# Designs tried in a protein design chat: VHH binders against q9lmt1. Part 19

Target 1, 351 residues: q9lmt1
Amino acid sequence: MLEKESDLTAMEKPNNKHAADSFSSEDLVSPVKKAKKSEEVSGGGEAVAAVGNREAEEDKPSFVSEEKKEFLVEADVAEDKGARHTMEDVWVVLPDASLDFPGTLRCAHFAIYDGHGGRLAAEFAKKHLHLNVLSAGLPRELLDVKVAKKAILEGFRKTDELLLQKSVSGGWQDGATAVCVWILDQKVFVANIGDAKAVLARSSTTNELGNHTEAGNPLKAIVLTREHKAIYPQERSRIQKSGGVISSNGRLQGRLEVSRAFGDRHFKKFGVSATPDIHAFELTERENFMILGCDGLWEVFGPSDAVGFVQKLLKEGLHVSTVSRRLVKEAVKERRCKDNCTAIVIVFKRV
Below, E stands for the ipSAE of ESMFold2; O stands for the ipSAE of OpenDDE; V2 stands for 0.75 times the mean of E and O plus 0.25 times the DockQ between their complexes.

## First folded at step 5 (VHH)

Design a11 (framework vhh_7ocj_1)
Fold by ESMFold2-Fast, scan of step 5:
Structure a11 (fold): chain B 351 residues (1-351), chain A 125 residues (1-125)
Amino acid sequence: as target 1 above (351 residues)
Amino acid sequence: QVQLVESGGGLVQAGGSLRLSCAASGSIFSSYAMGWYRQAPGKQRELVAYIYSGGSTRYGDFVKGRFTISRGNAKNTVYLQMNSLSVEDTAVYYCAAEYTVEDSETGIYYTEDYWGQGTQVTVSS
């Protein structure tokens, strides 16, 4: 029943292009500018309080966002080997990700690494990427979006550099795709290489206004990641400039389906990159949950279908751990996912 | 924009076969799933068959074992092979696709559901 309902919802939903037009990583919430009052005591003869950065204070989120600033992040993961004999997916679920590099900003980190040619590259990325991102200057006290993006870029670069050195000394050539999320304060950063995806379930203003007519509150699926496959124009151009060849079945040098990955040392000379696309957006009352999935999940679930599946289970009162397990079980048992299947469901609860 | 072009519909006698084709064109940077729905006069639209990007398939209860959905090498073309057709299969068949679209103005990615204009299948007794 749920599967048939999700399919109908996914295929029959109104065009969500216009709804998505108002949603961007930089403009997710349009802040209402408010100036902080000086702490100076007018008319007093004793104290003149220091004033913080007035310009930064004027850039604070809207009045409504200040009242709804706090949120609880609930997340869990589920995995299944599918039809494979080995499990090459690894994952990270850190609701408090500051264990090794403490700071005052709330920091949560979630990731899926989809290994190919073995699990060693995925395991390396799981162990080192977040630490390298923190070491590269991920903000821990005051949030700056450009500084955060720079730290993520450098973290990916350094992780791949060290991974490649280890692959040479260890005599292995494993690779891994990645979808990674950092939540800093109320800002979400999504970074990906390869074909793993992050999908956001977001309330539509049009949907909310039409609630009585639509007999419910369906969420819009927002794809936060762009797949890196050799067949796509930008990736193809880079590969061809590096002397790489794309086979008729869409594989780099006839072997690799993805155009970006950690590791894959023999393909680096042909244009395989570990440089992520990074998308940042602000959490508001409109963001309900995110689904992170490896390629295996997305082979059998479209984004809208996955959002509908998760939304229905959450509305039934199921805990996120049960929801993630049901999602992966549906993918493997009912939809016949043949590859490793890993999914993380991240639910945002406002207080 | 994305456009779906359907072909292969027509009139066929009960027990016969038809093959529907749907080709996607336009500005897309990924396709997640493509499928076929049908709607008979006075009835609600129902799922016939669906194929996901990895090749996994799903079928409506009334067509299992008779219909086969497949995807072309380009991954933006789907086929529906319809065998052992019955009068109850008479309907307008719609191709549908779920795509990721990049909004160049805002820089965000979102899913779009696109529908073809439909192709008539009529099964006579």
Scores: ipSAE 0.016, ipTM 0.549, lowest interface PAE 6.9, mean pLDDT 76

Design a12 (framework vhh_7ocj_1)
Fold by ESMFold2-Fast, scan of step 5:
Structure a12 (fold): chain B 351 residues (1-351), chain A 125 residues (1-125)
Amino acid sequence: as target 1 above (351 residues)
Amino acid sequence: QVQLVESGGGLVQAGGSLRLSCAASGSIFSSYAMGWYRQAPGKQRELVATIYSGGSTRYGDFVKGRFTISRGNAKNTVYLQMNSLSVEDTAVYYCAAEYTVEDSETGIYYTYDYWGQGTQVTVSS
């Protein structure tokens, strides 16, 4: 009696985080390496590889003749403690952050910080990260993608530096993962540390393999973030170079599942990093919405399943505030998410 | 893209063994992460086991030490060896495949999920 959609939902529902870790990170590492310029690929191996001479996506010129249409960005957040007694997730929803800086480029900012060992690192990141990114030179008058990425990298570094100083003076050791989005003009920047995820719902086109019939086309789920877990080969190598040990259950020093986080003061010497991966893409007619979620959401929702759930509610005419609430309610009440569950839904509407 | 067909289910007595097979048609089986999920009557679906393209595995707590997942890339098949079966293992078992790929033109990642129809496993006391 289960529908196929329910079956796909169930693929990630009880162990969304485990399924996502299992399926996404290793697959992403291989395609990412292939996408890098052959001259930039490390290893020096002479065996033939399917690397190619591909340039980084954001260094490619935009399609010159593409019409640039303005988008309305509507977003909202929902949260639930799940079965836990404390709420350690923290969020930011700023659909127009340029209100703090009049006369600049459109700037929207969204973030989820998933705290562990307490709430203090997540709260610090909420209060300081965006300001540190702005202070590091986030473009606000004319978009420069390379400058934006450098500002985000420096903002993460500065935030962690100040957070660690505060953790020493305050005597706490809290940590937090982060998934962060900045929308500058019509370009989206996604930055993450740890295992929170951003998923994009994107319409099919004639350039995509297979389905080019527009009527009734489902949206594709695109994972925009690469998870940072100690068990993944690239993270394991970095940790081992720092003298860190990964236990048989996949935890750094037997404690942390994630290899990157803000805070976690006592694990910094073992290779816990606050350096994010940053992905940038252009908003076009194809991008419908994004879902940001902490690991609690993704433990019970697969990316395709979450996209299908949100798409159905949006097609029913529900506002983004209701959609985000229904998504979290489904995760906690129907899918029995036991961890803190936070989701931000960001909808792109053509005007 | 990928079609999954489960086989090997049936009725077995407690303490017995079954081997489930999932044959994948088309595409790039060796690059896919493969998993087994189960759903007992009146319960939600849960993860049984996952095997990644690199060969590493993950198991649900209730089956660890009793079940073994493996893959035969030459036959495009994933297997679940179920030993020391108990009545609590009675469920419909589903095969699943997942692949995340980067679009080389845009740098955006696409995730593709596929499910089989399920195969019934019934363990009698």
Scores: ipSAE 0.000, ipTM 0.218, lowest interface PAE 14.4, mean pLDDT 75

Design a13 (framework vhh_7ocj_1)
Fold by ESMFold2-Fast, scan of step 5:
Structure a13 (fold): chain B 351 residues (1-351), chain A 125 residues (1-125)
Amino acid sequence: as target 1 above (351 residues)
Amino acid sequence: QVQLVESGGGLVQAGGSLRLSCAASGSIFSSYTMGWYRQAPGKQRELVAAIYSGGSTRYGDFVKGRFTISRGNAKNTVYLQMNSLSVEDTAVYYCAAEYTVEDSETGIYYTYDYWGQGTQVTVSS
């Protein structure tokens, strides 16, 4: 009994390795290349709109198979340190995050942790957050949204509690922002602290002014996360009530741009919180994919631009692994992102 | 406000059948995910069956092949057909509705859930 406590400390790295390595991204199916570059000749080429009565036909692709809708989730990540000498972003890509928790529904989990002041807080969150959320009781039932949200809140709270204890013992003060996704069957939960973003690409609904082209409806970019920066009015008010001061350059105590993060133990008394905003929605035929990105990605890509970039590559038949790499390459090489740049692309395929 | 009213519960002999109904108020019933949960004395509430807005269904492992969930959007009603009932099916059965809406200004999705008061099902041997 007592020896197990000692062994946990002595074997902390093997225990963390056990949790992380059990759910590697290598569990995802690798793509087959199916792309043609001639897609770019859209204006006058052979890709003309179907001639004769397409508008009169008004195709309803989901009509025949509506009761048989199923979703497959494909995801991959790409990263680049940009112009920086160090990489402080860490990520999680787990197509089945419930492997060590047999009472939990099969759950897909994806996350980006953007470290500041070092990597230790981000690495701690990567190793512990999803396990703490699962241990707090993600529900088996799709209709129990309240229990899922409570589990996520408790997971964030417990992770920060343990992280702060570790930071005191180790003499470090690193912090990390987080954007996290859990997919339980047909439900998606998005949780964030800080300035990383999750963007959803969703098909527009047909209205009286909505005409369909042969290419289909354009995808709308929906920002699923609200940034927690000290300069934003609600966060500024919360910080000031805690006795925190926001400098003229928009930083808490002259240092932090973000108002919520894991760690940052010296700023907790000034209002830095690890309490996430949590977003839930149901997967339908309208949801095409999500993009998770650290602030470095979003400095050089607007949400609509990123959605358009990913949509084009997916239409060319490229797999998510190639799409994520090209997105990050575009950000760093063409758009000159100087910060660490990490992106996860999550594709929802109807079957 | 969404109101859910269950009916069709009662006493039945083992091997028998019951049909539960849940009438929902509201003009957007067709957009709801509807479900049935049950709670036996001393146990936690568990999922029996769910039917999504698109018509696909999900069942608890203990009722697959015996129970069937269906919906009538014209009548704003969800049904649970319970066949081959056993004593272990004795519980209070609850109707549930879930609705997800996009906030038009922010693009942010919100999920609401609603519960009925429950209806007792007792299976005697």
Scores: ipSAE 0.000, ipTM 0.208, lowest interface PAE 13.1, mean pLDDT 74

Design a14 (framework vhh_7ocj_1)
Fold by ESMFold2-Fast, scan of step 5:
Structure a14 (fold): chain B 351 residues (1-351), chain A 125 residues (1-125)
Amino acid sequence: as target 1 above (351 residues)
Amino acid sequence: QVQLVESGGGLVQAGGSLRLSCAASGSIFSSYVMGWYRQAPGKQRELVASIYSGGSTRYGDFVKGRFTISRGNAKNTVYLQMNSLSVEDTAVYYCAAEYTVEDSETGIYYTYDYWGQGTQVTVSS
């Protein structure tokens, strides 16, 4: 992963980015230029280096060779329509998406599509996005991070192109947000458009001095996605350059809360984009689990609270299917979420 | 580091109102996502309301129409106006701040949560 690689992959066309307002609230965020890489904080790179120096350590009585460890991915989904009469959330849970292609690189795929104005855009994305990402060159033999990110970006573009054609012929304007995960061997790719979130639960180390989560919680909640709302400074600038108007309540053309989505045919000319932010990281022993959720979940759960809730249930020995159901039940029944509520819990176990 | 100090809690009669304030130390308050959480005895901590840097808000359905969250960036303060209080609103209310930075080497967004000490709100019948 190259420095700023995620920024370049998630970037809109250079001319659009260059034409955007130079002011950004992101400029107020402290630099993390000397922060440890996932591999470095896990000691993975150091372990490989130590194994490389093994011959020099042959006289040490406690010497142990390290071998590459693999992850078992266990995941499940839960959903509840809340107080709504319709369910417009759609999901994908494929812990072994490579099963259809024997001998290829291990692949797992998870996604939540939150429909608005109907289910048709979310259903289209569920059916076509993963296939379009595969067709665009998602690595199947040897992992190349840049190729993977390019394939995901092209898959989103192609999916929206085909979806918009179908929306014209079918006479519908449905839209959908997306949070999507691909796990290729030991690397995780997270792609999002809209306001759904992916949160990672990562164990702290003795050198994790920047961890400011709730006292007593050993897992750090890491938000892997940035919400795309018209009120966000970068999105606001992009929308205004496209001729879109943001109302006083923060909605594009007075209607859409989100600034990026699949579909929303009539709002594309006003700056609604299907271009995702894409982030990638290595799986190590520090990564415990991920929570993917639609906006309904995150309305009533903060990231740290969700991580603590899931961690407690996993420590009690509950299966991931029970954990996901308890999380959604807590959101809807105890915390009074009235919107569609969907969550996927993805647990990483060392074999 | 960043410190959150809550004020405005106390005892109030059902149907009454309270305004909670949370003063934040730090130079980048305007970029924070600010929120109010509450925890009643024997229950999990739950989100009451949140406000994003751009002013967009989220509310728990149990308080929609009764509570209003707002922010004063010039004073580095977030507020929770609580109207039509009921006994079920009795809880310790916590101010929270989320600050997100991107790790340039991994591309991961790290979100740091800052929490206040909490302020007690008691609603009598």
Scores: ipSAE 0.000, ipTM 0.243, lowest interface PAE 13.8, mean pLDDT 75

Design a15 (framework vhh_7ocj_1; at its last look DockQ between E and O 0.24; V2 from the best seeds 0.00; counts 0 for: pae E 9.4 > 2)
Fold by OpenDDE, look of step 6:
Structure a15 (fold): chain B 351 residues (1-351), chain A 125 residues (1-125)
Amino acid sequence: as target 1 above (351 residues)
Amino acid sequence: QVQLVESGGGLVQAGGSLRLSCAASGSIFSSYYMGWYRQAPGKQRELVAAIYSGGSTRYGDFVKGRFTISRGNAKNTVYLQMNSLSVEDTAVYYCAAEYTVEDSETGIYYTEDYWGQGTQVTVSS
């Protein structure tokens, strides 16, 4: 039965209005100065003798046509689910990535997407990213590095925008890391979000003879990607400024380890971004091969270790398909990778 | 410059145990693995144990569960617990690590292998 009523209390208003100030337009005109004139001096005409015009045969600079050293690109992929119940990795291997965007520039595209919370974000990125990069104006006739980088950035942005819309409408919340490579003629662009990596194997010396470095000169492993983890100082600062909390285990809101990814729609408000880092370089005789890998690969391989492993197999004359399969097999079976494992091996051959 | 310093080697009787320690110092951006190698007189250097960034471990075939590699609480430290040592385990043990370093001129990250000076392990019969 019992009724009890009580009180509505009303607390108050405050007003504060303050003002509009108008700061003004002033004129500064400053001036024309004219300066002066002088003078003549005349001096003398000595008749130095007509030394004969030996027509110096202008050595026409032999435009050594820099024979555009053409590089053959051979690539293949391997994947293994590992100890996981599902495969959340997806990959792209397109030696010809022109699609409906014809042009004079060679266009190859390679990518690994590592899905988390599911596969849907990785699959969406695989389907849409390259097309969005092409549509954003990836160069096809004249190579411009700035234009290419801009197209890649816009392609990532547009892909994430569309992915997030699909995520909402589909009722899913998956995310994906990415490592992506575009080869435009001899220019290589590497873009990544998250902790997927690209590693370049580079020789120290250009042997004149174009032969792959004899057995003695170790290839240097160059990491072309910067990892985006929530615990890393720059990423941590960005995430914290966005109101995200990094747990003691290094995870955003105790859940997400990476600070950049496609999707992860619930974490976007905490500063998760799909903006990639982009590295660009020119192919030379020093570039031997590149390894793209998901986090699973790099949990059981260091970059130099992976380069050494691949180099050994390539020196044995193994095809890139066998090399990629053996790399992943080594990771999963021998080195006991517990996660999904995907690798792309890209070999650069001078022709 | 990155330096690796080993400790914990020495003389031990067969069936005994040793614990090796390695500590890295210097400007290290990232660590991909730390490990132990050994070289016996007249033999090639061989892998004893490695621990990778993801926590996965690798052991040489001769280890047969006798040794355990682990990371320390300090950054860039690694331990090798060696149990059931035999005379055949007599060697110089080297700490190794693969680190990423930033090239300050190019802004490119490159990896390099670093080695300690080694620590002698002698197992007496």
Scores: ipSAE 0.081, ipTM 0.593, lowest interface PAE 2.7, mean pLDDT 86
Fold by ESMFold2-Fast, scan of step 5:
Structure a15 (fold): chain B 351 residues (1-351), chain A 125 residues (1-125)
Amino acid sequence: as target 1 above (351 residues)
Amino acid sequence: QVQLVESGGGLVQAGGSLRLSCAASGSIFSSYYMGWYRQAPGKQRELVAAIYSGGSTRYGDFVKGRFTISRGNAKNTVYLQMNSLSVEDTAVYYCAAEYTVEDSETGIYYTEDYWGQGTQVTVSS
């Protein structure tokens, strides 16, 4: 019902925010899992408690299920133009996105849109995609994974449809790739078009202390997105069936490295698609954090390398805002990333 | 399964040149980087050179200007051209790569670092 673009367009860059000057990473936290405490103490000493004043029970521990402990979601973004003259990446960081629709189901939303040929397609996707996904029936009260995936698919389709209409009337041909995350209750949905990636840091061990960053053990990098490049066999086949030609340098019609994007209206007839791949998984104590990055980040960081970099800084006690800035600084200044570089780090903390 | 096979190591005189090759085989979906590390006796393994999916390169400080990393015509190969070799370059050189692997049963991706068996480079005075 409410197509409130202000909730998305009011998003501030990491170094330019209109929140209080003392804004901290704690202000980005949103709970994704509610803890349930058992208030019943199952002990009691039937013989003593029945006759006495039950003083022996005053020091009994409260039970909190490890599985049902509340998770806090802390996230921040960092960006750098690299060697480019313009910044064509845009992003969304909404630790609590549920405020823009009726319902009780907790929702967090994060996205990076990597523009090419200009900013207009990325800016359109930032303003409209989440609202179109909500309007298509993203669950608001009771989670249904199939319904959520269908809503995301329809949201992408509708966003591209409307974007292409505006592209025609405005006389522009900009395009954008997307990596998008929705956290609904304890389920994570990752949707992508193009070559931006979402990487999950996942432990093999459940941390009983409720602090997953204390593990000291190496985390495994899980790539949650399927890249859509014209050179990859599955996409190459799809492009060829649509009559598209892939040049020797791996570009569709000699221009596009990616095979899926919003916009790019002149390439739609050659097989450029806005249909995302969607992956869903359950958020448990094993999931430590996620890294979302545009192609510029992933050209100079392997996923395992990025996970190790972020893990080290989190173990040193650094806040997610500092971690995201250092990740982008490492990519651009030390590793010489020449493209626009944007990264979102999303940390799952037990409380 | 992914396998990395190194070749081109050997004995060379100081001031000479050597070219190392690394070929990757197996079920490879994509490569985020391929590169070379070295380990001298009694020392920790250190980065020599890496090439990333976008063509960007990284070098260890002591080899900049002397060594060059490149990809072969086959995208699953990487070369290390070593010029102006010194005795201090004597080490076992390891090929390393990070690959995205698609799980055929679930369709999800995961990444792993793969390492070759190593190839000896000996620089004599």
Scores: ipSAE 0.064, ipTM 0.565, lowest interface PAE 6.9, mean pLDDT 77
Fold by ESMFold2, look of step 6:
Structure a15 (fold): chain B 351 residues (1-351), chain A 125 residues (1-125)
Amino acid sequence: as target 1 above (351 residues)
Amino acid sequence: QVQLVESGGGLVQAGGSLRLSCAASGSIFSSYYMGWYRQAPGKQRELVAAIYSGGSTRYGDFVKGRFTISRGNAKNTVYLQMNSLSVEDTAVYYCAAEYTVEDSETGIYYTEDYWGQGTQVTVSS
């Protein structure tokens, strides 16, 4: 065990999180959730992959015809306050995230924002980040990974810029971490600031005799995100160069454990950044599902443990809504997670 | 690069116990898990036990409560306590770990597996 991970410091928020609402009540992304999902009850059993899916015709077996993998995306979220006085987690589930930016590329978006010092930063990010990413040029017609990453990066920058302005005028100090996913056709983009995680469940490679090196052919858990904590070397270096002090409890200026977040206005001068790590990968038949979770989930579930839990329930035929709910219930009720707990399960089904 | 060194293997009578140890070299990132796999002659390598950074554990179905994985305090070691051994437990036992790797050339963030050289466990009847 590394003493950095096992020093037994419980994850406690430094602020009492009493900040009141100062955000607009309009929330452009949340009304579409559940209504779209409840109307799609067939579990990916649609007979036709017509719109948005193409097959090469046999009378044109040339490079000009494009075969692409056909995936349906089913996702849902669950949340629980745990033992905390307040709920500061906020989420986004948009299987169709085109909004006012139509195009030929499918676009899906999922996010968890883990608020600290109040929920105002998390609520702001929920309302603005995806819109800012689209406005910054997220590809809608021709997929270009570099352009997509640039749009995501600019979206984070713009969102934090506007958030900090509102934080000044409103007099609040709230911050939020983020773990975000965009799916453009068959490309998945994962972006994060802070300590929430995205985990991918991926099939093992088959050998020539159908055996695998892992017992019982379980899905492999791939952690797609790097945590940003003040004690980690790269983050510590940036903070210290900015004049920040990391105390013996591992917190910046004795208060903030994460090194990247939206908001946290007074910590920005000490090297707290809203610049995300951004990674991308292609969906193939090997990618089965993803789990997004706040730190509350991962305190009581290791990545492989969570993947195994979800895989078992999916094999039993449970719908993703039930799977996400069971995962959070297990974390809070059975494993006694005391923090806010939010998880999104995103299932990729080959059609 | 991470180095894993196993110790504690040997010959033991059926019904006996052994304790395996795995020492890991330092890494700038925490591992996702550390654990043990085994491979008997003519069989595929299979999971014995794993312990994850958050403390949760997994065991192969054949373990049936006989083995316990644990982490050492500040020594960066992982132990496998093996009780009630039977001849079917005879195998080479490998320490394994999964670490985060950043590819500086492409910017891709992925995991890689690291393996020790193995330690022989032989259970005689």
Scores: ipSAE 0.011, ipTM 0.272, lowest interface PAE 9.4, mean pLDDT 77
ESMFold2 (binder alone), look of step 6: mean pLDDT 84; pTM 0.833

Design a16 (framework vhh_7ocj_1)
Fold by ESMFold2-Fast, scan of step 5:
Structure a16 (fold): chain B 351 residues (1-351), chain A 125 residues (1-125)
Amino acid sequence: as target 1 above (351 residues)
Amino acid sequence: QVQLVESGGGLVQAGGSLRLSCAASGSIFSSYAMGWYRQAPGKQRELVAAIYSGGSTRYGDFVKGRFTISRGNAKNTVYLQMNSLSVEDTAVYYCAAEYVVEDSETGIYYTYDYWGQGTQVTVSS
């Protein structure tokens, strides 16, 4: 980040480096991955069958009530400037995105954009990314995971293309990182560029891999995103191939901590990319909630700590709006977060 | 979706050896961490071995020096060579493909993307 006061040296931990080394963005978007994905069927009591082949229509489950299979999605956001003079984070909270863009599939959308060098890139992404993803063919009838991922990739590309044109005409150089979530029916898609994170709290047991018990183990914190920092091996290699230089403190051209962002017009030639990593997973009774946070939140909260903090407040009966505010207040007031701090808490309630 | 299929389990006498294989159908990439976990009846599931992008490995304390994990990235297959087996190694062995970062000292934990159905290993005296 161009305007960040924080030094990477104080933030570098073995855990973050090891996390980055555990997977590759290329693997998530490769043709092999896309080609071998299973067909996914959306079912709100609707049976899906092969067209024209009646033998393929062996089973047509109709649900008497969708209530027990439906998930209520409750979400809210909280933000605080921290020790900064300006607020450069922006966010999107659309528990029912179909209200603005009518379609057959239920759609929810949440995002945090962490601006650097000003708010303009973050505000552009907030206004345009979701629309561009929808226009690129995000599924509206039957869920196809490959089509959804392709639409998200194209949406990010188109948004950056238009943003860069606007930055040229407006004479500004702002950039923004992003963590974005789309929930289509029972499938969750997480896309990120930069150092914002999405963390999932998921139920598990020590004695079973798939079954649940009433006692259960504590919720597991699952990191759904890989951070894009210039210091990390894959990103460093990509930047160097573009002619970019990474300083001893881990910054691209001595200035930018992140290796992927919207905007940052002058750094595109040095390898700053707006290509996201995308992760998809099935929403089941095991998924309890997600936490989306900008870099400021995750500097002072480990994933397991954040999950434990949110779980405790939810068990006390606090509404998601109060939980989000308490999380950000803890980060800024007790844990001394100095950067802009924004968090979205998304709670999955089985009806 | 990815399916993981384990093979090579069975009954073996103490002191014997087994080689477990895990074959991924669908898209598993070399940058994904691949690993083996085991679970005996009434006991906690535990890490046996993991192999990460770049070839680094991690082993559970009770299998170090006896078990070896390896990966054929081009084949999307991971192997567990199990030597000097003891009765205490009796368990169902599960293959996993995951985003793996675990630091139990700090409480930071990251978890699995995919699991196999498991394969039984029984060691008799």
Scores: ipSAE 0.000, ipTM 0.125, lowest interface PAE 15.3, mean pLDDT 74

